VHH binders against o14958. Designs and how they scored, part 1

All scores and structures are predictions.

Target 1, 349 residues: o14958
Amino acid sequence: LNFPTYDGKDRVVSLSEKNFKQVLKKYDLLCLYYHEPVSSDKVTQKQFQLKEIVLELVAQVLEHKAIGFVMVDAKKEAKLAKKLGFDEEGSLYILKGDRTIEFDGEFAADVLVEFLLDLIEDPVEIISSKLEVQAFERIEDYIKLIGFFKSEDSEYYKAFEEAAEHFQPYIKFFATFDKGVAKKLSLKMNEVDFYEPFMDEPIAIPNKPYTEEELVEFVKEHQRPTLRRLRPEEMFETWEDDLNGIHIVAFAEKSDPDGYEFLEILKQVARDNTDNPDLSILWIDPDDFPLLVAYWEKTFKIDLFRPQIGVVNVTDADSVWMEIPDDDDLPTAEELEDWIEDVLSGKIN
Unless a header shows other numbers, all headers, positions and changes below count from the first letter of the chain; Kabat numbers aren't used for antibody chains.
F, E and O are the ipSAE of ESMFold2-Fast, ESMFold2 and OpenDDE, as the mean of both directions, binder to target and target to binder. V2 is 0.75 times the mean of E and O plus 0.25 times the DockQ between their complexes.
[cut] stands for letters that were removed.

## First folded at step 1 (VHH)

Design k01 (framework vhh_8k46_1)
Fold by ESMFold2-Fast, scan of step 1:
Structure k01 (fold): chain B 349 residues (1-349), chain A 120 residues (1-120)
Amino acid sequence: as target 1 above (349 residues)
Amino acid sequence: AVQLQASGGGFVQPGGSLRLSCAASGFTFSSYAMGWFRQAPGKEREFVSAISGSGGSTYYADSVKGRFTISRDNSKNTVYLQMNSLRAEDTATYYCAKGRLSFPGSYDYWGQGTQVTVSS
């Protein structure tokens, strides 16, 4: 949370037809803000300046990485924007090789730093020690995969690495070439295990060894977990991935004892209901979205000081929330399952 | 370079049908989700429908569910939108979009639009 003060060095370049070829060749990643023409309106100018400051701070923090930061004016550079395929004014794009990735998360320095650090890394993280296995096992709130391969030169590892590029940075891909690590994780040669968030046991992907296309297709078919965390860097994509026009939304602050306890109850319900294709719970930690707390409280008419669970209509944001009394203990897993069943059966709407 | 060419728009009366097509090139088509968005006069673009790279999963906005069907032909690098029981409020320019990932939700390229006008 400790960002340095801005040092006054301009690290964000205005991209133009004259410099874009040079800039594209210089960096491994190019972070590009495609902005509306800056109007004479003071509010619009202030918002532009705030985003510019965010980009300058991110560029300063990441100056030792091969990441470029640029701005493109939609009116002045219309020809360049068309050539590069940028259609949405006000959007942040990341260019990585042949990929153009639109950033649909919160425009904040810490969110952008995390996103870009994950994206500039190799798409696969190598695990080679028992300590690294422990770190891997502590990651519970991401979809993660781990494969065991003979070496980096293996055609099956290369297929796995190419599959990982399709999902970076949203899904975490790991690999090991160490027999001891593979034994600890019960991995056979060329086997890949798929972990849903918050689950105790992985799914061994069938029919090893895999092509890139086979791995990509398996991951595509398993991307809506029973319980998932809303992340600032992908919040719009996650919200659009609704089931039957609704989201079951759970608010819990993990740093608070009540929120922590409620999250443990949610994990239990999820683990007991992995076979229900109609169930997808979206966990939101309000600490991740400080600027949205007041908006959500007013829109949903709830108090985010307490854990909450409800059903939200994706189109109109109409919502219904479970009653959790102030002086009572949190609902049991069985009580929560009953409420969810009433939601999915249409008794609650 | 990524190219998306939408076609099949036109004028229809309420209750009529249209089939939109989007021809894609410049990327591995089967590896990415495809979507349809629309923009009514004076409004922002809104989501209409999406399909996963394999075609195994489809998604629809509530306003079009049961009336529109999305499909794709990965051998032809083409995504389709079959629009049935059209209403005046379906009048818009329709855009096809390339997903950023294999699953629907986020999009990084939009093609030129095709105009759909539903009027009696």
Scores: ipSAE 0.000, ipTM 0.125, lowest interface PAE 18.0, mean pLDDT 82

Design k03 (framework vhh_8k46_1)
Fold by ESMFold2-Fast, scan of step 1:
Structure k03 (fold): chain B 349 residues (1-349), chain A 123 residues (1-123)
Amino acid sequence: as target 1 above (349 residues)
Amino acid sequence: AVQLQASGGGFVQPGGSLRLSCAASGFTFSSYAMGWFRQAPGKEREFVSAISGSGGSTYYADSVKGRFTISRDNSKNTVYLQMNSLRAEDTATYYCAKDRGYLWSSPSEYDYWGQGTQVTVSS
């Protein structure tokens, strides 16, 4: 996305007790930066100004959408923050109807634009053609659900749509009303299939038809897949979703032949271990984080020009990386599985 | 409110030493990694050193390895940077920062930048 230069127009306003009811009613989405009081320190002021400019640029790009952009000073508006449930200073909150969504991704204009555009869209994408089925089948790196319903007026579709709103934009919800599409995907009426990232086959959610609460509960129980991709728009939330204080992190550049091959090995290991609740591998494609490559290489003391896998402590960032031979041989699925077993058993620290 | 206060900068001749301090308040200090960054005139802010919450792990930029030492005193909520064998190239404003997560050396991953302390190395 090519961003324009900032045009100097102030599109980000200060939210207060005097204007919050009017502002909340005016917009379909409200993007709210809950910030620490701005200190007299020049560095803190510059950091705040850079975040303001990001919000102004996003507001400029999305000015034709019904999205409001506001800031709340944690000290000046403490009473308002308490009323609206804001308790984490420095956080970005998105208000959609009666939902409050904390944005826990990279504070960058392109990331925020993509996040907001996904949130303003309908929570369920309708599949009605064979080309759209092929596009759906090519999505392998997201949790995705697809349901077959009689029509948009179905009580079961409405429950499904309501459930989708709880997970937007992180989990992709699809539906079809077409019998031909449903037959191609082996979907029965009112059935929903759940796809883990990188898995060959879906899980048919049991006990159809479903309530909203039943769907939400199932998804929450299956949100930590055996293999998942780190995304800039949710990177801090994903990082905080650790197992026992650690992450197993795999670096592989999908566009590179070696990275592609290593990712296929990771997929195989994940498929063979879906029943292990102690296993969650976080895949990072360095191409998604070009500004962080040099810092990760320095911090972890690894070379990201080739695939890597290691275990990282969430609190200390202490890490241990699997030794890959100098002859550029990638580990076999069996060798990788043995290394992971040693990590999970505590033999590797 | 989280507050970080850097101090100990000053003027020194090449080959000299300085000890920087960063006093922290408003959060559970021992639970977070701390970092030092610097910014020379007309340049981007760059990583200098980081230390884990426990103090068990330390990291250094290649340009300062062997010359600088990072340490912390969790009982005093303070992180230190001992700078030895200072060079003209070390002239910069030095900042301390609280880490948000695992990306210790990245400026984008740090919350709550402290006030800068100016270090000038000149003859």
Scores: ipSAE 0.000, ipTM 0.171, lowest interface PAE 17.0, mean pLDDT 82

Design k04 (framework vhh_8k46_1)
Fold by ESMFold2-Fast, scan of step 1:
Structure k04 (fold): chain B 349 residues (1-349), chain A 122 residues (1-122)
Amino acid sequence: as target 1 above (349 residues)
Amino acid sequence: AVQLQASGGGFVQPGGSLRLSCAASGFTFSSYAMGWFRQAPGKEREFVSAISGSGGSTYYADSVKGRFTISRDNSKNTVYLQMNSLRAEDTATYYCAARKYGWLSPSEYDYWGQGTQVTVSS
């Protein structure tokens, strides 16, 4: 996404007890920055101003949408913050109907635009044609669900739609009412299939038909897949979702031949080890994070010209990286599995 | 002032070898990835090879992989391109370029040298 130069118009409003009722009624979606009181310190004022500029740019780009942008001062509006359920200073919250969504991504204009555009769409995408089935099958790097229902008026479809609202925009929910589409995807009436990222076959969710609560519980218990892509829009939430205090992190640039090949090896390892609850690999495409590449290279002491895989301690950012010589081919799936086993058994710290 | 001076080009017959050098000054050399690019008449500038600041990672275009070797000497602020089994298709002006923590696209390089001509002909 190419961004325009900021036009100087103030599109971000300070939210208060006096105006919140009118603001909430005006917009379909409200993007809210809950911030620490602005100090007289120049450094903190500069940081706050940079975040204001990001919000102003996003508001400018999305001006044609029914999305509001507001800020809430934690000290001045403590009573309002408590009433609306905001408890983490420095966080972005999105209000959509009765739902409050915490944004745990990179505070960058392009990331926020993509997040908000996904969130303003309907929570369930309807598939009704063979071309749409092909498009659905090409989505490999998201958790996705698809259900087959009699109609939009089905109580089971409504439960599915309500469950989808809990995970928008992070998890992709699809539905079909077409028997031909359902046959192509091997879906029985009222069945929902759950797709982990990069897996060949879905998991049919047991005990159909489902309530909203049953679907939400299943998704929450299965949302840490064996291999997942780091998304800018959920970066901090994903980083906090560590397993046993570590992340196994793989860097591979999909647009490069070596990166593409390494990703295929990672997919094979994940598919062969989907039954291991202690294994969760986080794939990072450096192209998604141009501003973080220099930071990661310096912090981890690695070169992102080529694929890398390592283990990172979440608390202190200490890391150990698999040795892949410059003049060698990429590791085989078996070599990678051996290294991962050494990490998980504690032989590598 | 940042300067990148490429040298070592010349005339060679098919199957021959040449070694290009790029001498850098005006920046902390070991903190910059170095790349080699080439441009034949009437064509766009294309990627040839890159090496990380530490020298630990190298990357090659498919057309040169197995024939060319990139290396660097950080104590001399110099990057090298050893070209073996040269073909007529390798005829081009070769440019060295520098960037902080490297990527492969020409548009992403911060500093460029003047270039050195390589001609492969019988």
Scores: ipSAE 0.000, ipTM 0.106, lowest interface PAE 20.5, mean pLDDT 82

Design k05 (framework vhh_8k46_1)
Fold by ESMFold2-Fast, scan of step 1:
Structure k05 (fold): chain B 349 residues (1-349), chain A 126 residues (1-126)
Amino acid sequence: as target 1 above (349 residues)
Amino acid sequence: AVQLQASGGGFVQPGGSLRLSCAASGFTFSSYAMGWFRQAPGKEREFVSAISGSGGSTYYADSVKGRFTISRDNSKNTVYLQMNSLRAEDTATYYCAAGRYYDFWSGYKPSEYDYWGQGTQVTVSS
């Protein structure tokens, strides 16, 4: 994966009450593994060592960044854990300023590197040119917001920036102070536009200007879009959002022609059904989850490298998949809508 | 030292019931997810059921859903598998396992489990 070979240097430090204040001041981000005491059992020691090696490799790759890597023993450092808000043993936490973020993604070096690199960036990306507008418009698979403000010193920009910190790195926040950019995007002063993934047009957030609380509330109320992409860094939180733990899940490999075509059909169905609050489709590109492909194929008894759509109960491990034969055309948007309606009405479960 | 002691297996007629128990020691039981797997002669080890550390989430293989119930008692460091309406195809050695997996997707993989019990034989025959 173009990762270097581990060089044997210990870059992961044991955090304690004696050193935590110095460590917190030294780094812009602190990545910490809050772990159970290591037992004398050989299997437990090996599993701990595997996680330690992942952290050491990530620390090596990001050595040029101001990111610290530490471990906290839940028994030895119980008082420190309480002070810093750690309560889930076996979890990875990232400290950024006054914020403590629990990492809900795969404990894999590449996933963790990308998560930390996104998190070290400023929470709001400034757009100041017509070329940067084009780059913004190419982002379709994230929830994204863009606001137009008088300047960085604006109280409304400060509220927007603070709101952005609540959702970093899962939701993309953009701002412009340039009148030409604002004109291109049809933004009025202090207006924020909200883009659902894969939608053609944004929603102008009502009742401008906004407080931090109003922006956070609006975003939280709109985190269940009609079509969304599963990302490795957010998978655990995504499973909690659906009614009764039931998800409509679509597998499509975007790099494959059939997968690409199926994704375009899914986008069309989503655009035509934004008014249905019961509809939320989760798209999974199996290329994003190489370590989970074998499990999902075995669990669901399907081939993930051909287009698939089904209903999954993640609490009960039940699933039902639409029949898409190898020798037939992909389902039409209308056929897919009919199947989805049967799922939502309970005719399929 | 970590130990998982499985018990409760035996001979039972089709339609009968058995309750398997797995007593754990040597680790913080409530911090580990617990799973049951089974292996019939000449077959690979297959997933049966899993329960999260808190007991808030349970998972079942399609072949046992509605017939088997997994539960745990964290005060007794024990996980249970209540098996009802047993069928000949349920005949297997049943293994309990302790693991650190966080979600449904990884809970079906035997190598996500750090510790394994010795197994208890269940035979369903007339």
Scores: ipSAE 0.000, ipTM 0.129, lowest interface PAE 18.5, mean pLDDT 81

Design k06 (framework vhh_8k46_1)
Fold by ESMFold2-Fast, scan of step 1:
Structure k06 (fold): chain B 349 residues (1-349), chain A 124 residues (1-124)
Amino acid sequence: as target 1 above (349 residues)
Amino acid sequence: AVQLQASGGGFVQPGGSLRLSCAASGFTFSSYAMGWFRQAPGKEREFVSAISGSGGSTYYADSVKGRFTISRDNSKNTVYLQMNSLRAEDTATYYCAKDYRYVWGSYKHEYDYWGQGTQVTVSS
């Protein structure tokens, strides 16, 4: 997404006890920045201004959507914040109906635009044609679910739609009402298939038909795939979801030939090791995080112009990276698997 | 109308145990996750523990993990917090809360109804 130059129009308003009821009724989504009081200190004022400009830019890009943008001063509006349940100063909250969502992504215009666009859309995408099945099958880097139901009026579809709202926009929910589509995907009536990222075959969720609560619990129990992509809109939540105090982190630029090849090797290793509960590889495409590349290169002492894989200790931030020679030879799947086994057995780090 | 009544607090010496109860009414209890939060004087309310609607899934703050156990009895519309190996740092008013959904959340804004607290004081 190409961002325009900010046009100078103020689209972000201060929320107060006087205006909050009117503002809440006006928009389908309300994006709310709950901030510390702005002091007379120039550094604090500049930091606030930078975040305000991000919100103004996002509001400009999304001005034709029913999305409101507001700020709440934690000191001036303490009573309003308590009434609405805002707790973390410096956080972004998105209000959608009765749901309050804390934004755990990078405070950047492109990240926020993508997050809000996904949230304002229907939580379930309907697949009704063979062409749409092809598009569905090509989505490999998300957790995705697809269900087959009689119609939108089905109680089981409504339960599925409610479950989808709990994971929007992080997990992709699809449904079909077409028997031909269901046959192509081997779906029985009221059955839901769960796809882990980069896996060839889905898991049919047992004990159909499902309640909302059963679907939500199943998805929460299966959120840590063997190979997952780091998303800017959930990067902090993903990083906190470590396994045994470590992350196995792989850097590969999908748009680069070496990065593309390395990602294919990672996918093969993941497919061959789906039954290992101690294995979770986090793939990072540096192109998704242009502002963090220099930080990661300095912190980990690695070159991100080439594929890398390493283990990072979440407590100490100490890391160990696999040696990949400068002679253009990437590790084989077998060599990578051996290195991973050494990491998991404690022989490395 | 939704009502939550917390009870079971009191005075206890370090290393002691207490069991807190939260009696719920006015909603389908088994359809919602329940949580416990605490607030010490001069501090913000902090998350302690949560339990899913079925009781199949639980979550604990690192400060209480291994010492506290959350449970629920859906036939009695009651959620419990068993507190073992209590420390002076556990001194707080403890609040039970109803999540707006079946699965737990650790943030205060995810909870739509709150009980009147019960005071726990750990001192020698």
Scores: ipSAE 0.000, ipTM 0.103, lowest interface PAE 22.8, mean pLDDT 82

Design k07 (framework vhh_8k46_1)
Fold by ESMFold2-Fast, scan of step 1:
Structure k07 (fold): chain B 349 residues (1-349), chain A 124 residues (1-124)
Amino acid sequence: as target 1 above (349 residues)
Amino acid sequence: AVQLQASGGGFVQPGGSLRLSCAASGFTFSSYAMGWFRQAPGKEREFVSAISGSGGSTYYADSVKGRFTISRDNSKNTVYLQMNSLRAEDTATYYCAARSGYSLFTRPDEYDYWGQGTQVTVSS
């Protein structure tokens, strides 16, 4: 996406009790920056202005869409913030219908544009052909769900659709009304299958047919898979979702042959260890975070032009990285499993 | 003919361990998801654990998570349930079940074939 120069037009408005109802009615999506009061401090003031410019640029790029962009001052509009459920200053919230979606990613124009474009899409993607089944099966790096229902008018499909809205765009929801597609995927009527990232086989969600609340609860309890990809649009939330105060972090560039091979080893280790509740590996593709590469190399004292795996303490960012003695030789799955066992047993920290 | 033969049950003291086995015949074992269910006297049959056809995916009931481990050996057409840190409330007849397809189910009515069961009694 080629970003234009900001044209100087103010497309971001201050949201208040006076204009709130009118603004919500006008737009299909409302992108809301809930900000701390603008201080007289020069550094804080500049950071606020930079975020405002990012929002103005995103609003300019998406002005042909029914998306509103607003700012809410945490001090001036405390009552409105409480009514809408905004409790974290400095956060972006997207309002879609009666749902509030937290944006917990990198505050950058390109990241926000992609995030908002994904949210404009329907929350459930319908699969109706053999080619679409093949496309569905190729998606491996997201949590994905697929349900089989009688029709769009089914009360169970409506529950599924409502559940999907809770997780859009972070989790991919699919449905089919076609008996042939359902047979190919071994789906029974009103059944929903849950796919962890990089796993070969799904888990059928128990106790079909489901309410919206039952589906939401199941998904919330299964959001930390054995292997997951860090995404710019959810990086801070993912980082805060640590296990026992640590992250096992793997850096691999999928577009690079060594990175691709290392990722295949990680997938094999994850598949062989799905039953280990203490194991959660976070895969980071440095190509997704070009502005953070230098920071990570300095902080962790590693070279990100090669695959790396380490354990990072979430409180102080102290880290230990697996020694890969030869740039040509990646660890075997067995060597990686041994290293992970040493991390989880406390021999490495 | 499809047959599931569960074994390995017995008497054990609280805190003890047992390993259950379910030997399958009459179908392509690797194409079937396998589950373990249990039924205590006067109670309905409840889900314990499930494993996919390949063994790549597993699911556990909250009451047994961290204590029980399900596994399978497709070369031997056998599914196992390793039960550790057994409690009095684990006392039940344990049943293995097979479902066509790769999806993991927790409801008894979603399984196609059932074994005869093996009794587990946890008592001092």
Scores: ipSAE 0.000, ipTM 0.122, lowest interface PAE 22.6, mean pLDDT 83

Design k08 (framework vhh_8k46_1)
Fold by ESMFold2-Fast, scan of step 1:
Formats: structure tokens, C-alpha cells, sequence
Structure k08 (fold): chain B 349 residues (1-349), chain A 124 residues (1-124)
């Protein structure tokens, strides 16, 4: 994303009880910074101004969208904050219809722009052509669902759409009303298929037709895939989503031949081990985190110029990395599975 | 209630030393990574150093590497920043901060809790 220089126009508004109802009605999406009272301390004022500038820059980039940007002072507008359910000072909240979404990503203009662009879109994307099916099939690094329904007026489609709102923008929901598209995807009427990231085949959600609650429960039970990509917009919650106090972390630059090949090996291992609930591999593309590369290399004592896989202990930050003696000598899927088994059994700490 | 109280700042001449302390309360200190950040007049808040919950891992900004040492005493719920060979460019308000995980944390927005700050002035 090529960001412009801030043009000096104020696009961020102070939200109050007097303007609240009108502002909510005006925008499809409202990005709200719930901030600590601005103290007379000059340093605290400067920190506040820097965050305001990030919001102003994001508002400038997205000014052609129906997205509002507001700030709420925790002390001055305490009554409004309580009414809207804002408990955590210093947090970004996004209001979309009846939903309040807390932003758990990096407070950076590029991260926030991408998050808001995904969130402003309709919760369900309609697939109606062969080209759109091909685009759908190319999405491999997200959890995605696709349902076949008679029409937008279907009670089952409405339940599906309502379920999609619970997971936007992190999980991608698709639907089709076209019998030809449904046939290509092997979808029966009112059936929804669930795709884990990097898997070849979906899981048909059992017991169709579904209520909103049934779909939401199924997705919640299947949110931790065997292989997942670390994303800047959700990195903090992902790091805290450890299994038994550890993360299995794989570093691979998809743009490099060695990284690409290693990722294909990881995908094979994941596909062969979807039935292991103790296995969750977190793939990190260092190109997504240029500011963290030096930190990770120093902390873990590894070279990110080449693919790496290791186990990281969440409590004490201790890590153990698989020995890959040469960049051109990547482990086989079987060798990787053996190493992972040793990790999960406690033979490797 | 969570509190982080930074102290130990002051006026010092170039080449001098200062030891900053940050006393924590209201959370399980050993389960949190701790960081030090600084903000010079007219500049944004920048990363200085970080230490894992156990104290087993540390990281330093290139500008302070070899001169500053971060440490912690989990029995006292305190993190320290030993600053040696101080330069005029080290003049800033120094902040301690806490976050649940250690594996990222070079930006201020990643930290959950912040101290009030302690002023360090390096001048002749």
C-alpha cells in the first residue's frame, strides 16, 4: 500500500452524547478510539497526537468509503462509553450495525486500512460465475465457508448471513444461488462446506439445514486449524492462543524458492495430520513482519534467511529449532512428522 | 488495579551512569514480558529494551546495545535498566511497559500496561 502524506484535513471527530446518534446513522462502519483522558503532561499529549495522526491518515486513505473515525475520552464521555460497552482504555473499537469489534492488531495505518477494508464489505460474498469459482478456489490461507441456497430470501441464507457477521473479517463466507456453481463445488441445496486453510477438500457441515447458532457453534469448534498463517491484524491474539504452553512455529518466505518448497512440505504434513487435536503449526512469512526479523533472529538464535521450524515455550521464551544443515536440504514430510511427534511427546523441550 | 511505577531518572553528565527501576503490582509479574521505551522532546516513543518473563531472553535497540543492560527481579516485582556511558542523545522520558507475550513487542501499541515515566537528562 502506497500511503500519501497527511494533507492536514481533520477527518477524526470527537464523539459525545450530543452527536452519537447522528454519527452512528451516517456511517456503515465506525472506527472508534477509546482513549485515556489527555493529561497536561506534554509527553502523554504527544503520544496521543501520534495515534490521532495514524487515525487521520487512515481516514484520508478511506475517505471514499462510508467509514467514520471518532475518538471517545474515557473520563469526559464515561456515560457514553458504559452505554456502548467500552471497558478498555487505549483500545480501538469498530462498530458495524449491532456489532462491536475490538481491534487486536498493530496500531499502524497500513494494518488498520486493510482490516477496515475487509470489514466494510458485505459479510457474505456471492459467487455466480466460473471465474469467481476459480478465485474462490485460489484462497488457501483463510478459513472459508461456502453455502448453496435457493435465493437471498431463503431463511437458511439469512441464518448463514447472520452467522457470517460473527466472524467477519477473520473468516470468509461465500454463497451461491447458481445450480451450475453448486454442481462444480459438489454442494447440495442448503449445504455449507467448511474449508480449513491449506486443505484440498472441505468438510460438509452435518445436519443441514442450519440455524445461525448451529453454524456459529460449528465454526467456533473448528477455528484452530492444523496449519495457520500469522497475520499482522490478529498477531497478538494468535500469539496468546497457545496449545499446552507451546507454539510450533515455522518461518518460510513464500517469495523465495526454498521458503515456497518448505511451505508445500508443511501443507503436506498438515493435510496428513488434520485428526491430531494437539497439532497446530503457526506459519510466519518474515516478509509480513520486517520490523520483527532482527528481533526473532536474536531472540531465537536462528537465521531467517532460510526456512526454520521450532517449538517455542510461551512461559519462559525457550525455543528449540529443527536442524536443517543446508538450505537446499529441506526435511521430508516424514522427517518433519517425526520431529513434531518428538516435540508433542516431550522428547524435545 | 495494575500499576507500574518508574523511578531513578535524573540529571547526569555525558559518560555517566543511571539505574532505572520499575515496580509492578496488580498482576502476575513473572508471566509478563517487560519493556523499556523512551521519548525524546519532539520525537515519537521508541523501543529501548525488552526482557522475557523468566529473564532468560533480552533484546536491545542498536542505539543502546553494549551500553544498557535490562534485568528483572521477579521476587521484588521489579524490572531494571542499567544505563552506562550516557550520551546527550539518551535524553528522554523513559517508560516501562508490560505485555503478556515476549515474541513480538518492538512497538508501543503492543503493550498492555504502562508506567508514568521517569525523566533522564544528559547534559554538561
Amino acid sequence: as target 1 above (349 residues)
Amino acid sequence: AVQLQASGGGFVQPGGSLRLSCAASGFTFSSYAMGWFRQAPGKEREFVSAISGSGGSTYYADSVKGRFTISRDNSKNTVYLQMNSLRAEDTATYYCAAKRTFYSGLTPSEYDYWGQGTQVTVSS
Scores: ipSAE 0.023, ipTM 0.503, lowest interface PAE 7.0, mean pLDDT 84

Design k09 (framework vhh_8k46_1)
Fold by ESMFold2-Fast, scan of step 1:
Structure k09 (fold): chain B 349 residues (1-349), chain A 124 residues (1-124)
Amino acid sequence: as target 1 above (349 residues)
Amino acid sequence: AVQLQASGGGFVQPGGSLRLSCAASGRTFSSYAMGWFRQAPGKEREFVSAISWSGGSTYYADSVKGRFTISRDNSKNTVYLQMNSLRAEDTATYYCAADKYGLSFPTKSGYDYWGQGTQVTVSS
């Protein structure tokens, strides 16, 4: 993405109680910078000016899209900020319909352009070919849904599309209008299948056809999978989503033969135990977290050169790890299951 | 998003020195303002120091001014807190935080990403 030079036109609007209703109606997306009051300090004035220039450049590049750019002064517009739910000064928010999304990327023009283009795109990815089915089937580490509908004009597809907007970008929604694709995936007309991460078989959402509300409710009730990958983009949020103050943590390097084998064992254990609501395993690939490897080895007193599984207290990081001798084979699925049962029953702390 | 890992804490006697490090993952570190906060048992998390993305501006809490120095090395994606003339009152878990929007003042609400912390104990 090659950026033009700034043309000097002011495309970023100050949002106030007088204009917010008009501005919200005008745009499909509203990119909002909620800033602290500009002080007389030269450094903070320059920082504010640089952020304003970034927003102006993004607005210039995207001027032919239905995307608005606004700033809200935290002191001057405190009442409006409270009304719209903005509580973090210095934050960039994206308003899409009735949803407010906090921007978690670098405050740079190219990053923001790409993020906004992803959000303005259809929340549902359409699958219409055999190659696209293969690509869909390779996605294993995300919650994903796929529906089969008569056409994009179907009232049931519209409900599905509206439901997808509630979870963008965290949950992946797919649809097909092609009977061959539907047959390959065993989808009946107006049926939606829900895939937990690492599961081979989906859950067919009951009582088709669905309303938007029914789909949203189902997804909200099924967001916690039996096995999930720790992703750098949501590390702290995932860590705070503990069960009874603990996490069962598995370290395995997918690129290493032993790590790959251990991950396959974890997947098997997860598939065999989807009915246990007290079981949630967090898989960490150390290759995703190169700066944390030394810290984890020191804190947990383990060797991350080899696969590990343990139970970690989320408050103080006290932990207990399964004993896997250096000269032994990896644990079988049955041995791992027995160890997990001991953890959940309180025999292991 | 950015990941932050604080390290360098430990035990030290009053009047001693420690240097804390905060390692960040990702190419975006150099555009972030960085801060240090601390939390003593039974107390709220309080501001300690902040540094702008360029290193051109630094800010300190009155309680640490003249004793602590914040610095950064953008080539190593690391921010440092040099702590001199340590007191018993400096005993706390120290957290590093990143502000993706570049705030450099002592406002904790401006910080988007947080590390897990490193314990500093000052005792005789």
Scores: ipSAE 0.000, ipTM 0.123, lowest interface PAE 19.7, mean pLDDT 81

